# Designs tried in a protein design chat: VH-VL binders against Probable Brix domain-containing ribosomal biogenesis protein. Part 6

Target 1, 157 residues: Probable Brix domain-containing ribosomal biogenesis protein, of Methanosarcina barkeri (q467k0)
Amino acid sequence: MLVTSSRKPSARTRTLCKLLSRFIAGRCMTRGKMGMQELLEFAEGGPLIVIGEYHGNPGELSFYDEAGELLFSLRFTDWYSKELDSYWFSGIEPKLAGQGEIAEAFKVFFHFQRVENDKIDQLPPSSTLIVVGENDIDFMGSGKSLFKLNLRGFKKY

## First folded at step 18 (VH-VL; from y3 with light chain A50T)

Design j3
Fold by OpenDDE, fold request of step 20:
Structure j3 (fold): chain C 157 residues (1-157), chain A 117 residues (1-117), chain B 107 residues (1-107)
Amino acid sequence: as target 1 above (157 residues)
Amino acid sequence: QVQLQQWGAGLLKPSETLSLTCAVYGGSFSDYYWSWIRQPPGKGLEWIGDIDHSGDTEYNPSLKSRVTISVDTSKNQFSLKLNSVTAADTAVYYCARLNYEGYFDPWGQGSLVTVSS
Amino acid sequence: DIQMTQSPTSLSASVGDRVTITCRASQDIDSYLAWYQQKPEKAPKSLIYTASNLETGVPSRFSGSGSGTDFTLTISSLQPEDFATYYCQQYYSYPLTFGQGTRLEIK
């Protein structure tokens, strides 16, 4: 799957694009002047995530299907852990934990393996995990939070 | 932890091309954007540009016409070229990582480049 | 481009003093501001990020505050090793820009 940016992204938008793509074992690309059809072609038929900006910095994720149809979007503020400084991504897709509309949307969109909350501590140390909470989405590696998206809004189309 | 080591020519004549290289150790080269920043003697800091492992670049408009930043992913290195140098380009040049927060950390040790006839 | 203006350009202080340095942005940059310390013949060292977050390993006598256009770096009790030049930097938008610097020297 492809993660891309706004047309003129800030530094933080570019870096989040890279981080998110690495976490989900996908690809990233700065959008530039590309239209939706070009992005879909570049995505090679896979899912598409567009990082939108709020007040000039990353603040929205828009999730598109293979046909370019907008499925849902998230408003957020971002947080990064210092654990990222020494973290190495394995290139393996993360697992997905959590309940609610966003978790279900992620399940349908990503097709990541689901993990029950009471079994999270049984995961291998090298595992990555997306934990969808009520107020945030936690992106975890090696049992630690790497970065989070604090939720400000969710819209399903 | 991530460490940066840089090298390149320190003395140039006017109109020559500045060339510096920065090597990344102890961290994932592909997970970050990498930047060049310069500082003329006794003056402040000026951001030059940045690049990632895929070659995605952003340049300071004040230098864009003369600057090229490139990557060698096989060596975990990125380089700076500045064409048509003048005395105004005399500075200590730093490579640095642009972290996910948006600021620079860590930094290379710096390279003094002097342009003199 | 976003212009960053620091005040003062230089100041003299004594060990134990409370020191305040200000940085003003030419437009609203939210909290996307970093502070650096630079000692002679060394690369800048990050002190504060996102206006008020203390970098790992930085003494608690350093603090940052502000949002929008006006920001402040404060050293609550100046130590001998704090005499250096300090820079603010915005990362709200490209091109990334620095303040002109504040030289903190011993009185």
Scores: ipSAE 0.923, ipTM 0.959, lowest interface PAE 0.5, mean pLDDT 96
Fold by ESMFold2, fold request of step 20:
Structure j3 (fold): chain C 157 residues (1-157), chain A 117 residues (1-117), chain B 107 residues (1-107)
Amino acid sequence: as target 1 above (157 residues)
Amino acid sequence: QVQLQQWGAGLLKPSETLSLTCAVYGGSFSDYYWSWIRQPPGKGLEWIGDIDHSGDTEYNPSLKSRVTISVDTSKNQFSLKLNSVTAADTAVYYCARLNYEGYFDPWGQGSLVTVSS
Amino acid sequence: DIQMTQSPTSLSASVGDRVTITCRASQDIDSYLAWYQQKPEKAPKSLIYTASNLETGVPSRFSGSGSGTDFTLTISSLQPEDFATYYCQQYYSYPLTFGQGTRLEIK
């Protein structure tokens, strides 16, 4: 799975691209001047996530299938925990928790193992987890929030 | 806690190549971009560029023609080369981590590079 | 490139004073501005990020405000350890740029 950005990304967009790709055990690539066709070539038949900017700030994720069809998008504001300063990514794909339209879209897109909300506390401390909540998406490692996307909108295509 | 230690170039003559190395301890090298910033004596700060473990770089356009930033991921190190130096390149050079918020924290201890006139 | 202009360039003040340092961006940078403190022969230390958020361990007498093009750093009651040079830095877009600095000296 390939994570990239809009063209000419800010520093915040570049770092979120790297962070997200590391969390989902995917690849990150700097967009440069590549168009969608070139991105699909680099994705080598895998799906794409594109981080878009809103006024110079990362503010949108666009989810494309392997044919380059836009499936859904999320609008958000970002938040980062100080826990990231010392965190070590395992390279193991995260588990998925939460309910609702976005959680279902994530299940279909990522194919991550789903965990019931009431079983999250039973996971090993080393687990990584994407928790889709009502107002945010919480990216957790070692039982703590590492970063969040505070939801501003969701659109299916 | 992430720490940066830097070394290299002290006194140079005009036209030589400045070379500095920064080592990263106590944190993941692969999860961040790493930067070089310089400060001429008694003056402000100038961002030079950044790099990640895969060699993905961004450079200050004002220096791009003379600057190369490189990485040795096996050693958790990154380096700065500045070609064809002049007295105007005399500065304290810092390495720093570009954090996820987009600013610099932490910084290396600094290396004074002096280019004779 | 986004130019960052600080005012004043230097300032003399006494312990206990309230001081204000300003930073103006040549373009709208939203709130993507950091403030750093630098003591002689030391690397800069981050104080404030995203215009108004205090870095961990920074005393509450420091505060930041502003958005768009005009930003301020305020020290509400100056302490002896606050005599230093202060820099703003935008991280809205590349190239990343700094203000020219404000030297705060003891009166």
Scores: ipSAE 0.742, ipTM 0.899, lowest interface PAE 1.5, mean pLDDT 91
Fold by OpenDDE, look of step 18:
Structure j3 (fold): chain C 157 residues (1-157), chain A 117 residues (1-117), chain B 107 residues (1-107)
Amino acid sequence: as target 1 above (157 residues)
Amino acid sequence: QVQLQQWGAGLLKPSETLSLTCAVYGGSFSDYYWSWIRQPPGKGLEWIGDIDHSGDTEYNPSLKSRVTISVDTSKNQFSLKLNSVTAADTAVYYCARLNYEGYFDPWGQGSLVTVSS
Amino acid sequence: DIQMTQSPTSLSASVGDRVTITCRASQDIDSYLAWYQQKPEKAPKSLIYTASNLETGVPSRFSGSGSGTDFTLTISSLQPEDFATYYCQQYYSYPLTFGQGTRLEIK
């Protein structure tokens, strides 16, 4: 799984790229002048997430399949917890919780193990989890929210 | 908690190369971008550039032609080189973490570099 | 580059005073603005981030406000330890830039 950015990303976009890639046990690279074909090659046949900017900062995630086809996109504003300052990423893929079309899209895209909402509290404390809510996507580690994407829009192609 | 310690030569002659190193303790080196910032005596702050563990860099255009920031992941260190120094490069140089919000925290203790004939 | 202009460059105040420092960006930077406090011979210390969020451990007498191009740092009741130089910094886009600083000295 490759996460990349706009061609001239802001500091926040670069950071989100790094953070998101670490969370999903993927790779991150600054896009530079690379086109889509080059990105796909760099992804080595894997799918691709592109962080787009809105008003010069991270505001969109675009999800591409192995063929470079745009599957769906999210508009968001980001939030980060101070818990990140002391958090250590394990490199293990997160689990996925939540319902709705975004959760389904994530399931198909990431192939992460699904967890029912009523079973979240039964997970080991060291678990990482993506929780797709009605208004946000919560990225959890060590039983705490590490960062969130406050949803502003969803488009499926 | 993350702590930064920095070191390097403090006195240079014009045309020499400034060299400073910053070591990161108590935190994940690979999860952040790391920055250099300088402050001439009695003046404000100027961002120099940043780098991550993979070597992805961004430089201030005003210094780009003379600046090289590098990383040693085996030591959790990153370094600054500034070529062809002049008196205008006299400053306290700080290393700092660029946090997820986009501002600097924490900072190193600073290193005074004086350029004089 | 985004230019950050602080006002005033320096000011004198007394303990207990209400102090306001302003920072103006040359373009819209949304709320991507931080405030720092720097004491002599020390590195800057973050006070406010995202224009109005108080950093952990910072006294509540400090507050930040503003969005777009105009921002303010306010100290509601100045304490002896607050005499220092204050800087704003934008992180909207590269290159990252600071205001020129505001020196707050005792009257």
Scores: ipSAE 0.874, ipTM 0.943, lowest interface PAE 0.6, mean pLDDT 95
Fold by ESMFold2, fold request of step 20:
Structure j3 (fold): chain C 157 residues (1-157), chain A 117 residues (1-117), chain B 107 residues (1-107)
Amino acid sequence: as target 1 above (157 residues)
Amino acid sequence: QVQLQQWGAGLLKPSETLSLTCAVYGGSFSDYYWSWIRQPPGKGLEWIGDIDHSGDTEYNPSLKSRVTISVDTSKNQFSLKLNSVTAADTAVYYCARLNYEGYFDPWGQGSLVTVSS
Amino acid sequence: DIQMTQSPTSLSASVGDRVTITCRASQDIDSYLAWYQQKPEKAPKSLIYTASNLETGVPSRFSGSGSGTDFTLTISSLQPEDFATYYCQQYYSYPLTFGQGTRLEIK
């Protein structure tokens, strides 16, 4: 799975691209002037996430299948925990929790193991977890929030 | 706790190439971009550029024609080369981590580079 | 490129004084501005990020405000350890740029 950005990304967009790719055990790539077909070749048959900007800041994720079809997008503001400053990513794919349209879209897109909300405390301490809530998506590691996307919108195509 | 330690050139003659290296300890090298920043004596700070473990770089356009930043991922190190130096390149040079918010923390200890007249 | 202009360039003050330092961007940078403190012969230390958030361990006498093009760093009651040079830095867009600095010294 490949994470990239719009062209000429800000520093914050470049760092989010890297962070997301590490969390989901995917790859990150600087887009440059590449079009969709070139990005799909770099994705090597896998799906694609593109980070879009609003007023110079990351504010949108667009999710494309392996054929380059836009499946859904979400708008957000970002938040980063200080826990990230010393965090070591395990390389293990995250588990997925939560309900609603976004959780269902994530399940279909990522194929991560889904866990019930009341079973989260039974996960190993080293687990990484994406928790889709009503107003945010919480990216958790070692039992703590690492970063969040505070939701502003969701659209299916 | 992430720490940066830097070393390299001290005194140069005009037209020589400045070369500095920075090593990263106590954190993941692959999860961040790493930067070079310089400060002429008694003056302000100038961002030079950044790089990540894969070699993805951004350069300050004012220096792009003379600067190369490179990486040795096996050693968690990144380096700065600045060609054709003049007295105007005399400065303390710092390496620093570009954090996820987009600013610099932490910084290396600094290296004074003096270009003779 | 976004130019950052600090004012004043230097400032003399006494322990206990309230001081303000301003930073003006040549274009709207939203709130993507950091403040650094630099003591002689030391690397800069991050102080405030995103215009108004204090870094860990920074005393509450420091505060930041502003958005768009005009930003202020305030020290409410100067302590002896606060005499230093202060820099602002925008991270709205590349190239990342700094103000020219404000040297704060004891009267």
Scores: ipSAE 0.747, ipTM 0.902, lowest interface PAE 1.5, mean pLDDT 91

## First folded at step 19 (VH-VL; from j3 with light chain T50S)

Design t50c
Fold by OpenDDE, look of step 19:
Structure t50c (fold): chain C 157 residues (1-157), chain A 117 residues (1-117), chain B 107 residues (1-107)
Amino acid sequence: as target 1 above (157 residues)
Amino acid sequence: QVQLQQWGAGLLKPSETLSLTCAVYGGSFSDYYWSWIRQPPGKGLEWIGDIDHSGDTEYNPSLKSRVTISVDTSKNQFSLKLNSVTAADTAVYYCARLNYEGYFDPWGQGSLVTVSS
Amino acid sequence: DIQMTQSPTSLSASVGDRVTITCRASQDIDSYLAWYQQKPEKAPKSLIYSASNLETGVPSRFSGSGSGTDFTLTISSLQPEDFATYYCQQYYSYPLTFGQGTRLEIK
């Protein structure tokens, strides 16, 4: 799984690419002059996430399949916790919690193990978790919010 | 907590190449971009460029033609080279971590580089 | 490049005074602005991020406000240890740029 960016990403876009890729146990690459075909080749047949910018900063995630077909996209604003300053990424795939169209899209795209909301507190402390809420997507580690995407829109293609 | 320690030559002649190295301790080297910033004596701060563990770099356009930032992941170090120095390059040079928000924290102790004939 | 202009370049104030420093961006940078404090022969220290968020460990007498192009750093009651130079920095887009600095002297 490859996470990439716009062609001239901001500092925040670059760091989000790195952060998101680490969280989902994927790879990160700044796009540069690469076209879609080159990105797909670089992804080595895996799915592709492209971070688009809004007002010069990360504001959209576009999810592509191995054929380069756009599956769905998210509009968002990002938020980061100070917990990230000392957090250590284990490289283990996160669990997925939540309901709704976005949660289903994530399930199909990532194939992460799904966890019911009432079972979240039973997860090991070392676990990472993506919680899809009504207004945000919460990326959790060690039982704490590490960063969030505040949802502004969702489009399925 | 993350700590940065830097070193390198402090006195250069015009046309020589500035070379500084910054070592990162107590944190995840691969999780961040690492930056160089300089400050001429009695003046403000100028961002030079940054790099991550994979070698992804961004440079200030004002210095891009003369600047090279490199990384040694085996040592958790990153370096700055500035070619063809002049008196205008006399400054305290800082290495710093570019955090996820987009500002710098923490900073190295700084290295004074003086260019004099 | 986004130019950051601070005002004033320098000012003198007494202990207990309310101090205000302004930073203006040459274009809209939303709230992607940080404030630093730098004491002589020391590296800068972050005070404020995202225009108004206080960094951990920073006294509450410091505050930041503003969005778009005009930003303000305020010290509600100046303390002796607040003698320093202050810088704003935008991280809206590359290249990352700083204001020219404001030197705060104690009367």
Scores: ipSAE 0.835, ipTM 0.933, lowest interface PAE 0.6, mean pLDDT 95
Fold by ESMFold2, fold request of step 20:
Structure t50c (fold): chain C 157 residues (1-157), chain A 117 residues (1-117), chain B 107 residues (1-107)
Amino acid sequence: as target 1 above (157 residues)
Amino acid sequence: QVQLQQWGAGLLKPSETLSLTCAVYGGSFSDYYWSWIRQPPGKGLEWIGDIDHSGDTEYNPSLKSRVTISVDTSKNQFSLKLNSVTAADTAVYYCARLNYEGYFDPWGQGSLVTVSS
Amino acid sequence: DIQMTQSPTSLSASVGDRVTITCRASQDIDSYLAWYQQKPEKAPKSLIYSASNLETGVPSRFSGSGSGTDFTLTISSLQPEDFATYYCQQYYSYPLTFGQGTRLEIK
């Protein structure tokens, strides 16, 4: 799966593209002048996430299927933990937890292993986990929040 | 903790090419963008550009025609080349990590580059 | 490009004084502003990010405030080790740009 951005991204958008791709064990690619068809070719039949900006800041994720159809989008504000400064990504796909329409959209899009909320404590300490909550999406590693997307909107297409 | 060590020749004649290298220790090279910043004597700071492990760069438009930043991912190193230097390029040059918030932490100790008149 | 303008360019103060340094952006940069301290012959040190958040290990006498275009750095009770040059830096958009600096000197 491929993560990219709008053209001429800000520093925060470039770093979020890299961070998100590392967390989901995907690839990050510089958008440059590429159109959607070219991006889909680079995705090699996998799905595509595009980070959009609001006033030059990352503020939207758009989720496209392998045919280039927009499935859903999220609006958000981002937050980064200082735990990231010393964190080492292993390249293992995260597990998915949480309930609601966003969690269901993520299940269909990512196909990550689902974990029930009451089983999270049973995961190995080295596990990475996406927890979809009511007001945020928490990206966790080693039992700690690494970064969050504080939700501002969700749209299904 | 992440540490940056930098080196390169410090005394140049006009028209030569400035070349500096920075090595990254104690952190993941592939998870960040890495930057060059310079400071002329008695002056403020100027961002030159950044690069990641895959060679993805962004340059200050004011320097883009003369600057190349490159990476050697096998050594966790990145380098700065600045062509056709003049006395105006005399400065302390720093390497630094661009963190996820978009500012710089940590910094290398700096390298003074002097271009003779 | 976003121009960052600091005021004053230099300031003399005594140990124990409360000092305020301002930084003005030429455009709205939300809260994407960092403050650095630089002592002679040393690299800059990050003090504050997102306009108001202290970096780990920075003394609580430092504080930052502001959003949009106007930002301040305040040192509530100046200590001898605080005499340095201070820079603001926006990270809202490329190119990343710094203020011209404020030199804080012992009176």
Scores: ipSAE 0.733, ipTM 0.898, lowest interface PAE 1.5, mean pLDDT 91
Fold by ESMFold2, fold request of step 20:
Structure t50c (fold): chain C 157 residues (1-157), chain A 117 residues (1-117), chain B 107 residues (1-107)
Amino acid sequence: as target 1 above (157 residues)
Amino acid sequence: QVQLQQWGAGLLKPSETLSLTCAVYGGSFSDYYWSWIRQPPGKGLEWIGDIDHSGDTEYNPSLKSRVTISVDTSKNQFSLKLNSVTAADTAVYYCARLNYEGYFDPWGQGSLVTVSS
Amino acid sequence: DIQMTQSPTSLSASVGDRVTITCRASQDIDSYLAWYQQKPEKAPKSLIYSASNLETGVPSRFSGSGSGTDFTLTISSLQPEDFATYYCQQYYSYPLTFGQGTRLEIK
């Protein structure tokens, strides 16, 4: 799975690209001059996430399948915890929790193991978890929020 | 707790190449971009550029023609080269982490570089 | 490039004073602004991010406000350790740029 950005990204967009790719055990790549065809080649048959900007800063994720078809997008504002300062990514893919249309889209896109909300406490303490809530998507590690995307919109194609 | 230590370049002659190295301790080198910032004596701060573990760089356009930032991922280190220095390049040079919010924290201790004739 | 202009360039004050320092951006930068404190011969220390969020360990007498183009750093009751130079920095877009600085000096 490949995460990239719009061309000429801001500092915040570059750092989110790196962070998201590390959390989902995927790859991050600098867009440069690449078009969609070239991005799909570097994705090596995997799916693609593109971080888009609003007013020069990260504000949209666009999710493409292996054929380059846009499946859905979401708009957001970002938030980062100080817990990230001491966190070490293990490269193990996260589990998925939460309900609703975005959670279902994530299940289909990522294929991560789904965990029911009432079972989250049964996970090993070192687990990584994406929790899709009503107002945010919470990216958790070691039982703590590491970063969040505060939701502003969702669109399926 | 992330810590940065820097070393290199002290006294240079005009036209020489400035070279500084910064080592990262207590944190994941691959998770962040790493920056160089300079401050002429008694003056304000100027961002020079940043780099990550894969060599992805951004440079201040004002310095881009003379600056190279590089990385040695096996040592968790990144380096600054500034070509063809003049007295105007005299400054304290800092390395710093570009955090996910987009500002700098933490900073290295600073290295004074003096260019004289 | 986004130019950051601080006012005043220098400020003299006494312990216990309330002081304000302003920073003006040449274009709208939303709230993507940080404030730093720098003491002589030391690296800058981050105080405030996102215009108004206080960094961990920074005393509550420091506060920040503003959005768009006009930003303010306030110290509500000046202490001896607060005499320093203060810088704003925008992180809205590259190149990342700093204000020229405000020297806060003891009367």
Scores: ipSAE 0.732, ipTM 0.898, lowest interface PAE 1.5, mean pLDDT 91
Fold by ESMFold2, last read:
Formats: sequence, C-alpha cells, structure tokens
Structure t50c (fold): chain C 157 residues (1-157), chain A 117 residues (1-117), chain B 107 residues (1-107)
Amino acid sequence: as target 1 above (157 residues)
Amino acid sequence: QVQLQQWGAGLLKPSETLSLTCAVYGGSFSDYYWSWIRQPPGKGLEWIGDIDHSGDTEYNPSLKSRVTISVDTSKNQFSLKLNSVTAADTAVYYCARLNYEGYFDPWGQGSLVTVSS
Amino acid sequence: DIQMTQSPTSLSASVGDRVTITCRASQDIDSYLAWYQQKPEKAPKSLIYSASNLETGVPSRFSGSGSGTDFTLTISSLQPEDFATYYCQQYYSYPLTFGQGTRLEIK
C-alpha cells in the first residue's frame, strides 16, 4: 500500500505521510511531479492513499483502488500524542475496530483483521489498531493513542 | 529518549567547505525528518533544510545553491555541507528533529563554526 | 517566504512582573506557531506549539495566544529562571522561519 501527498507538501503533510505509512505497514513516497499513472506504477498493483492539503496543511485523505479510481475521502484535523516520541513501529499490520460507514470502507480497503469493540481491552498491550469512532479515527499502539484524525467529513464516490 | 550529538567544523577559511555530522540515539531514525538550523552570534535562527532516511530533502531557497544534506542510515547519522563559506556563515549550527506537528524537538548541543575574515 | 517579526527586541523586568512578547507573521499562518526559550550557551527549548498549547513540563505561568498573523507569549509572574531569549517560529509553510528573538533580562 502506497501513501503519498499532493504536490509541494508542507512539513506537516510530509511527516503525516511518513507516520501513516509506518502505522499501516505500507510505503511512503514523495509526490514530486508524478501524475496518477506514475503513482499507480510505483504502487505495483497495491492501493493508494493521497494526503491532500487545506491551506498548506494536511486535511484530506483520498483512497484509490489499484486502477486509480477514487473510492472515498476523509476530511480531518490531526492530533499527535507525545507517546509517538518514543514509539517504535514494528511493521506489523494493525487491527481494525469500530462501526459505521467509515469502518466498513476501511474494512474493504485495508483488509486488516477486524476486532469487536467490546474486545479491544482484551488485546495484548503490544497490539496496534485503528479504532474508527463517531468523531475520530484513533491510531493506537501499546495500549495508547499515538495520533488521531478528528473527522470533518466523509465522501463516497 | 531521543538524543542528538553533533560534531565537525570549527575554524574555516573563506571559500572552504563547512562539514558537520549529527548522530541520532535512543529513537527511530527512519520515522522522522532531521534538520539543520543555524544561529549567527547574537542573532536569530535560520532553518537550513531537512532530510529523511531515504534522502528526501527540503532546503531553504536562500542557501540551496551551496548546501547539501546527506544521510548515512546504517549509522543513524546525517550531515551538512555548505560550500564556499564566508564570514557571514559564522554561526552556531544545530541539528534537530522535525516532529510530526512540524516544529523542532529535540535539538543537538550546537557546533560553533567560525569563518575567518 | 513568511517573515516573523518579534517585539520588543529586548526588555528588562522584575521578578513577579507580567510580561508579554509579540510575534507578527507577514501572512496568515493559522495557528502553526511555536515558541522557544533559549538560555545562554544552550540549544532552544520548545515551550508552546500550535500558538497556545503548552509543552509538557513547561510551567503554567507561560501561555500563548493568537491566530492568523498576531501572536503573543505571556509570562504571568516572572521568575529568575525565565531570563532567556525567546523565539517564535512558523511551520505553516516552507521555508520554516523564526522571529529575530526577544531578549528578556531580569532586573
């Protein structure tokens, strides 16, 4: 899975691209001047996430299938925990929890193992998971929130 | 916790090349961008550029023609080269981590570089 | 490039005083503004991010406010250890730029 950005990204967008790719065990690449066809070639048959900017800062994720068709997008504001400062990413895919349209879109897009909401607290502390809530998406590792996307919108195509 | 240690440079003559290296300890080198920032004596701070483990760089346009930042991922180190120095390049040079919010924390201890006039 | 202008360039104040330092951006930077404290012969230390969020371990007498182009750093009751130079820094866009600094001297 490939994560990239719009062209000429801000520092915050570059760092989110890296962070998200590390969490989902995917790849991050600098957009440069590449168009969609070049991105799809670099993705080598995998799906693609593009981080879009609002006023020079990350504010949108666009999810493309392997053919380059836009499936859905999220609008958000970001939040980062200080727990990230000492966190080590293992490269293991996260588990997915939560309900609703976004959770179902994530299930179809990522194919991560799904965990029932009432069993989240029973996971080993070493688990990484994406928790889709009503107002945010919480990216958790070692039993703690690492970063969140506070939801501002969702569009299906 | 993440710590940065830096070394290199010192007293240079005009036209020489400034060279500094920063080593990263106690943190994940591949998870962040790493920056160089300088501070002329008694003056403010100037961002020089950043780099990640794969060599992806951004440079301050004011210095881009003379600056090269490079990385040695096997040693968790990154380096600064500044060509054709003049007395105006006299400064304390800092390495720093660009955090996910987009500002700098932590910083290295600083290296004074003096270019004779 | 976004220019950051601080005022005043320097000031002297007594222990217990309330002091305010301002930072003006040459264009709207939303709230993507950090404040640093730098003591002599030391690297800068982050105090505030996103204009108003206090870094962990920073005393509550420090606060930040503002958005857009005008920002302030306030120390509500000055202590002897607050002698330092203070810098603002925008991280809205590249190149990342700093204010010229405000030197706070304890009299």
Scores: ipSAE 0.662, ipTM 0.878, lowest interface PAE 1.8, mean pLDDT 90

